VH-VL binders against o97563. Designs and how they scored, part 11

Target 1, 195 residues: o97563
Amino acid sequence: CSCAPAHPQQHVCHSALAIRAKISSEKVVPASTDPADPQKMIRYEIKQIKMFKGFEKVNDIQYIYTPFDSSLCGVKLEANSQKRYLLTGQILSDGKVFVHLCNYIEPWENLSFLQRESLNHHYHLNCGCQITTCYAVPCTISAPNECLWTDWLLERKLYGYQAQHYVCMKHVDGSCSWYQGRLPLRKEFVDIIQP
Key: E = the ipSAE of ESMFold2; O = the ipSAE of OpenDDE; V2 = 0.75 times the mean of E and O plus 0.25 times the DockQ between their complexes.

## First folded at step 8 (VH-VL; framework fv_tixagevimab)

Design e4 (at its last look DockQ between E and O 0.64; V2 from the best seeds 0.00; counts 0 for: pae E 3.3 > 2)
Fold by OpenDDE, look of step 8:
Structure e4 (fold): chain C 195 residues (1-195), chain A 117 residues (1-117), chain B 109 residues (1-109)
Amino acid sequence: as target 1 above (195 residues)
Amino acid sequence: QMQLVQSGPEVKKPGTSVKVSCKASGYDFTSSAVQWVRQARGQRLEWIGWIVVDSGNTNYAQKFQERVTITRDMSTSTAYMELSSLRSEDTAVYYCARYDEGSFDYWGQGTMVTVSS
Amino acid sequence: EIVLTQSPGTLSLSPGERATLSCRASQSVSSSYLAWYQQKPGQAPRLLIYGASSRATGIPDRFSGSGSGTDFTLTISRLEPEDFAVYYCQQYDSSPPYTFGQGTKVEIK
């Protein structure tokens, strides 16, 4: 399983839902009702603590599903613990909530102050911005509504300083730029030197 | 349980500095913010400044920008407020308060700072 | 800075009565960043309402907040003896300072 790196904001924007939850239990279940289908899934029973996105699609989520095998991007979550997760995922055609390794799934305790704030107040409001991952130089925006994400380029890690402390905010004119983690987030914009 | 415990009362002379501590426990200090507020006897609450813990970013009220420094030690889960060039009008109870998910929901017990000749 | 003006300065009521406290901002404040606090003599402020209308944990349902823009209201539906205190509003939707109102004292009639 391989995933393209994406900024947490982009993950939230591209997901059908985003929730904070505890994992109560896990169970291996068939992927389908077809006896000929040998594929399995892990069904996690969850306790939803808060929903940040997906209100219009689903209310209280009781179960989430992930592939059994890691080769299929299955996610291993710690069940029967007090550990809280930020879960992002999709809703399948049959109504099941589906998560995989390429979704933004993170222990809640690992989220920065700004990330926590942004889940509530900023990410979902700025999905009109495109956050483009920079892999090499030169890295330039192709449109005014783009923000360049340089954590991978500069820090060689998935979620660096920019992911933890910046939000890509949309301006009135439709352009986007990074905002650095000070309240209020709507009033300050930071122009980052483009690589 | 979540708790903020502040340092004890201070008696200072004019022109000196005071540093008040605010030790946090029971929650993830790193991913929070802390504001400092003071209140003179019989007066309204007055905002001093705040710090975002993980980034260390601070903002101060203009009134205090030249005299106040807010810091934090993540290893000890402690926030600090240092006020220099103390004046008699700085005599007040100083409070710290945690910011989490859009609210200042837990407050320290307050630290009385008395500035007198 | 945003100035918060609370009214009335003092509210004299009896237990069981309804208390309505006003907080007016000099400019528009996002409801997400408006809070109400209760403070009793010799104690630190206690958060009552955040996000203009959300009750903090452990706060009785007789406390409610409402409003938007420049006008916000704290309501105590039926005053209990322990509710007689000073109440402050705070905004943190602008550049510093994250200002407080001057307070409303709810006292027993």
Scores: ipSAE 0.675, ipTM 0.865, lowest interface PAE 0.7, mean pLDDT 93
Fold by ESMFold2, look of step 8:
Structure e4 (fold): chain C 195 residues (1-195), chain A 117 residues (1-117), chain B 109 residues (1-109)
Amino acid sequence: as target 1 above (195 residues)
Amino acid sequence: QMQLVQSGPEVKKPGTSVKVSCKASGYDFTSSAVQWVRQARGQRLEWIGWIVVDSGNTNYAQKFQERVTITRDMSTSTAYMELSSLRSEDTAVYYCARYDEGSFDYWGQGTMVTVSS
Amino acid sequence: EIVLTQSPGTLSLSPGERATLSCRASQSVSSSYLAWYQQKPGQAPRLLIYGASSRATGIPDRFSGSGSGTDFTLTISRLEPEDFAVYYCQQYDSSPPYTFGQGTKVEIK
């Protein structure tokens, strides 16, 4: 299973839902009612603590589903514990909540101050911004509503300091820039990186 | 369960400094922010500054910029506010309050600082 | 710096009456970053309302907040004896400092 890198803000913007929850139990279930489909899923029973996105589709989530096999991007969550998770995922046509390894799923305790604030106040409201991953130099914005995501290039990390401590915020003129929460809005990173 | 406990009252001479502590318990101190606010008798609440705990970033009101330093020690879950060059008008109760998820929901009990000659 | 002006300065009412407290900002404040506090003598402020209209944990239904832009309101629908106190608004919009209003004292008539 391989995943295209995405900033936490992109994960929230592209997901149908984002919640904070505990995992109560797990059970292996068939993936569908089709007897020719040998696929299995893990059904996790959850206790939803807070919903950050997805209010228009569901009000309280009791179960989430993930592929049984890790080769099909199944995700393992710690059941029957006090561990809280940030979960992002999709809602299937039958109403089931589906998550997989390529979603943004983190222990709540691993989230930074800005990430927690942004789940409540910023990510959802700034989905009009584009976040572009820098893979190599030169790396340059191509539009005013674009922020360059440099963790991969500069730190060789999927979620480096920028992903953990910045949000790409949209200004009234339609432009976007990185903002480190509760500081005066100003550009914190460059629009171009050259060799 | 969640609690902020501040250091005890202080009596100081003008021109000296005071350092007030604010010890957090019962929550994830590292992923929070802490504001410092003061109140002279009969006066409004006055914002001094704050610190984002995990990054160490601080912001101070301009009035205090030259005299205040806010710090934290993540290993002891404690925030500190130091105010230097004390004057009589700095006599006030000093509060810390935690910021988490959009609000300042927990406040310390207050520390009375008296500046008298 | 955003200046918050509360009115009235003092509100003299009887238990059971409705109290309406105003907080006006010198410039626009996001509703997400406006809070109301209650403070009694010798005590720290107690959070009542955050995000202009959300009640904090354990705050009874008689407290409500509303408003946007520059004008915000705290309403106490039926005053109880324990509600006679000083009330402050605070804004903590993106640019420091995060200022407070001067307070409204709600006192027994």
Scores: ipSAE 0.391, ipTM 0.749, lowest interface PAE 3.3, mean pLDDT 89
ESMFold2 (binder alone), look of step 8: mean pLDDT 93; pTM 0.948

Design e6 (at its last look DockQ between E and O 0.28; V2 from the best seeds 0.00; counts 0 for: pae E 9.6 > 2)
Fold by OpenDDE, look of step 8:
Structure e6 (fold): chain C 195 residues (1-195), chain A 117 residues (1-117), chain B 109 residues (1-109)
Amino acid sequence: as target 1 above (195 residues)
Amino acid sequence: QMQLVQSGPEVKKPGTSVKVSCKASGFTFTDSAVQWVRQARGQRLEWIGWIVVDSGNTNYAQKFQERVTITRDMSTSTAYMELSSLRSEDTAVYYCARYDEGSFDYWGQGTMVTVSS
Amino acid sequence: EIVLTQSPGTLSLSPGERATLSCRASQSVSSSYLAWYQQKPGQAPRLLIYGASSRATGIPDRFSGSGSGTDFTLTISRLEPEDFAVYYCQQYDSSPPYTFGQGTKVEIK
C-alpha cells in the first residue's frame, strides 16, 4: 500500500467524515455477503466522541470498516483502550464507514494545538484552497488559490512543521496563503518562499 | 469526564496576595490553554489573562499586568492565578476555563475571593 | 480592545417563545473566535456556541448562533424553563483582553 502525502487539511477536505473516537472492539468480518468472496475486513466498534465533518451524512457512527490485510491498506487500531483517534474516511454505497491507511488517522495526543483547533474552525472552511505537495525543486504554485506544502521536500517526513502549525487560508480575493498560529488565537499569514 | 476543580474560597486583607488553583482532569492538560475570568457580584464577566500550558506563554489584560501572575504545573495538571496588591474591588468569583479545539469549553466551579479590612 | 455590546440588556419572554440576542463588536471579529455562554445564578458560565455558529457538546439544537464581522446573534428557537439565564458573548480573535459582552438577561415574563 502506497499513499500520496497530503496535508491534514487536504485529508479532511477530501474525506466524507472526520471524527474523534475511541476503539471499543474489533472483529474480522466478511467483506461481502458473497460466499465466493474470500476477502475479509476488520470491523471496529467505536465510541464517537466528536464529529468534525460529516454531520449531514451520518449522525452517530458505531462501526468503521477497514481491509483485513495491510497490503490492501488496512488500518490497525488499538482496541479496548482509552486511546483516542482522529479518524477520517469515506462512506461506502451501503452506508458503511470505511477507513484505510491513506486516510488521515492519528492518535489524538499527537495532534498539535492548531490542528485540533483547525478541525473545528479552519480546515472545513478552506477547502477551496489547493495544497500542493512539493516533491522537488522548483516548486511553484500554478494558481493563486494554491499553497505549497514543503514538509516532504524539506523534512522528508509525512507531517512536518507546516502540517502541524499551518493552515492554508482562503482570502476574499480567492487567493490562498498559509496561516500560522504561533500561539493559539494569534494568526499570521505567511508567504512561503518558493523552493 | 473532563473537569476543572478550583481551590476553596479566600478571605484576604487589602495589600495582600491570593493564589487560586485550578486542577484539570479527564483530558491532556499539556495540550490546552487556561484562561482566568472574574465576576463581581451582579457584574459582567471580566477577562484576566490566560496561559498556554505547554509553552507557559501568558497574556494578561492590561488592567492586571502589574498584579497578576498566571502559572501552571504540568506534573499536577494545575493552573494558578496569583493576584497581588489586593483591593476591595478585587472581591469577585474567579473562574478558570480550558481552551482546546478552539473554544473555552470547560469551566471551573469558581473561587470566591473576598477582600476586606 | 474590542468592545462587545449585547442587546437587549433584558429580554422578558414566556416559555415557548423565540429569543434573539445580539452581540455587536466594535471591530470585525473572526467568526472562529466568537463564543456564547449561558450562566445561571451561582453557577459558572457554560459554553453554548463556539465559532459563532457551532453548538458545544450536549447543547440542545434549539440554541443556534449566527453572524460575522461585527454582528453576531444567538437564537433560542423555543425557550424552555431552564433557558432563563444570563447570556454572554466573548471574542478572542485579537490581542488581549479576550473581552466579554455585558450580558443579556433572559427572564420569564
Scores: ipSAE 0.401, ipTM 0.790, lowest interface PAE 1.4, mean pLDDT 92
Fold by ESMFold2, look of step 8:
Order: structure tokens, then sequence, then C-alpha cells
Structure e6 (fold): chain C 195 residues (1-195), chain A 117 residues (1-117), chain B 109 residues (1-109)
């Protein structure tokens, strides 16, 4: 299983839902009613703590589904635990909530303060912005609504300081730029992204 | 039970420093930010600064920038506010308050700091 | 720095009456970052309303908030004896300092 890189904001924008939840239990279930289909899924029973996106499709989620096999991008979550997760995913045509390894799924404690605030107030409101990964220099904006994602270039990390502490915000003139929120910025990152 | 418990009252002489503690319990300390606010007798609430617990990053009101230091200790779930070069105008009740998910929902009981000769 | 001006300074009313408190900002404040507090003598402020209109946990439904931009309102639909106190608004929009209004004292007529 391999995943195209995406900024946390892009994950929220492209997902049908985003929630904070605990995992109550797990059960291996058949993927379909066809007995000739050997595919299995894991059904996780969840306790939804908060929904950040998905209100128009579902109100209260009891179960989420993921492939059993890791080769099919199944994700393993810790059940019977007080551990809180950010879950993003899709809603299938039969109404099942589906998640996999290429969604943005993190223990809640791994999220920064700004990421937690942005889930409530910023990510889903700024999906008109484009976030483009910088792999090498030169790296320049090709459209006014574009923010350059530089964590790879500067830190060799997919989710570095910029992904943890910035949101790409749309302005009234249609342009986008990185918004640092209320947190004090590290000087080295301010100099790069806001020269 | 979620609560913030502050250190006891202080009587200080001008020119000295005070350090007020704010111990958190009943919630995940690293999920929060902590603001510090003071209130002199009969006056409005005055914002001093805050700290984002997970990063340790701080912001201070310009009035206090040169005299205040806000810190935290993750192992004891405690925030601290230290104010130096005390003057009689610094006599006030000092409060800490937790920020979580868009609001300052829990406040400490307050710490009276009296500055007089 | 955003200045919050509350009016009236004092509101003298009887139990059972409706109280309407105003908070005006010197520049626009996001509704997400406007809060109202109640404070009684010798006590810490108590959060009533956050996000301009959302009641905090355990706050009775007689308290409501509204407004946007520069003008925000706290309404107490039927004053109870325990509601006689000082009320403050606070803004904590993007840039510090996160200022408070000067307060409105609601007192028994």
Amino acid sequence: as target 1 above (195 residues)
Amino acid sequence: QMQLVQSGPEVKKPGTSVKVSCKASGFTFTDSAVQWVRQARGQRLEWIGWIVVDSGNTNYAQKFQERVTITRDMSTSTAYMELSSLRSEDTAVYYCARYDEGSFDYWGQGTMVTVSS
Amino acid sequence: EIVLTQSPGTLSLSPGERATLSCRASQSVSSSYLAWYQQKPGQAPRLLIYGASSRATGIPDRFSGSGSGTDFTLTISRLEPEDFAVYYCQQYDSSPPYTFGQGTKVEIK
C-alpha cells in the first residue's frame, strides 16, 4: 500500500467526514454477502466524541470499516482503549463509513494545538485553496490561490512544522497564504514562507 | 473533575518578583493553552499573556513584555507566571484560565498579589 | 489593540425582568472569538457564552448571546436573584492582547 502525499488540510477537504472518536471494539466481518468473495473487513465500533465535517451525510457514527489486509490499505486501530483518534474517511454508497491507511488518521495527542483548532474553525472553510508540495528548489506559486508545502524540502518530513502549525487561508481577493494562527512562530519558518 | 488550583496570596515589596503557579487536573494538559489575567480592585480584567502547553510558545501583552515570563511544567501539569520589578500598580488578583476548543472554560480561584513597602 | 466598550455601565432591574447588555468592539471581531463572563465579588469569572452565541456547559437557557462584527449582545430573559453580578465580554481574535470590556453591573432595583 502506497499513498500520495497530502497536507492535513487537503485530507480534511477531500474526505467526506472528519471526527474525533474512541474505539470500543473490533470484529472481522465479510466484505460482501457473496460467499465466493474471500475479502474481509474490520468493523470498528466507535464512540464519537465530536464531528468536524460530514454533518450533511451522517449525524452519529457507530461503526467504521477498513480492509482486513494491510496490502489493501487496512488500518489497525487500538480497540478497548481510552485512546482518542482523529479519523477521516469516506461514506460508501450503502452508508458504511470507510477508512484506510491513506486517510489522515492520527492519535489525538499527536496533533498540535493549531491542528486541533483548525479542525474546528479553518480546514473545512478553506478548501478553495490549493496546497502544492515542494520537492526541490526552485519552487514557486503557479496560481494566486496556491500555498507551497515545504516540510519535505526543509525537514525531509511529510508532516513537519508547517503541516503542524499552519493552515492555507483564502482571502477576499481569491488569493491564499499560510496563516499561523495565534501561536508564536519559529523565526526560521516565518522567514521562508512569509519573506 | 477538571480544575485549576493556584498558589496562595503573596505580599511583596516593590522591585521584587512574584511567581504564581496554576496546577491543572482532570483534563489532558497538553491539549490546552493557559492565559493569565489580572484584576485590580474595581478595575476591568487585564490580559497578561498565554502559553500553548504542547509547544511552550508564549505571547504577552506589550505592557508586560519586558517583565513577564510564562512557563509550564509538563510533568506536574502546572503553568507559571512570573512578574518582575514589581510596583504598587501591580497589586491585583491574578487568574489563570484554560483554553480548549474555542473557549476559556475553566478558571483558577485567583491569587492576590499585594505590592507595598 | 481592540477596545471593547460595554453599555450600560449599570443596569438596575428587578427579578423577573429581561436584561440586555451590549459589547461594542473598536474593529470587527470574529464571532468565534467573543465570550461573555459573569463575575460575583471575590470570585473568578464564570464563562457564560462563547462563540458569541453558544452557552457553556451548565449555563441556564435564560442566558443567550448574539451579534457579529462590532456589535454583540448578552440577554438574560428572566432575571433570577443569583444573576445580579458584573458581566464582561472578551475578544480573543487573531492578535493579542485579548481584551475585556469594562463590565456591566446588573443590580437589584
Scores: ipSAE 0.005, ipTM 0.602, lowest interface PAE 9.6, mean pLDDT 86
ESMFold2 (binder alone), look of step 8: mean pLDDT 92; pTM 0.942

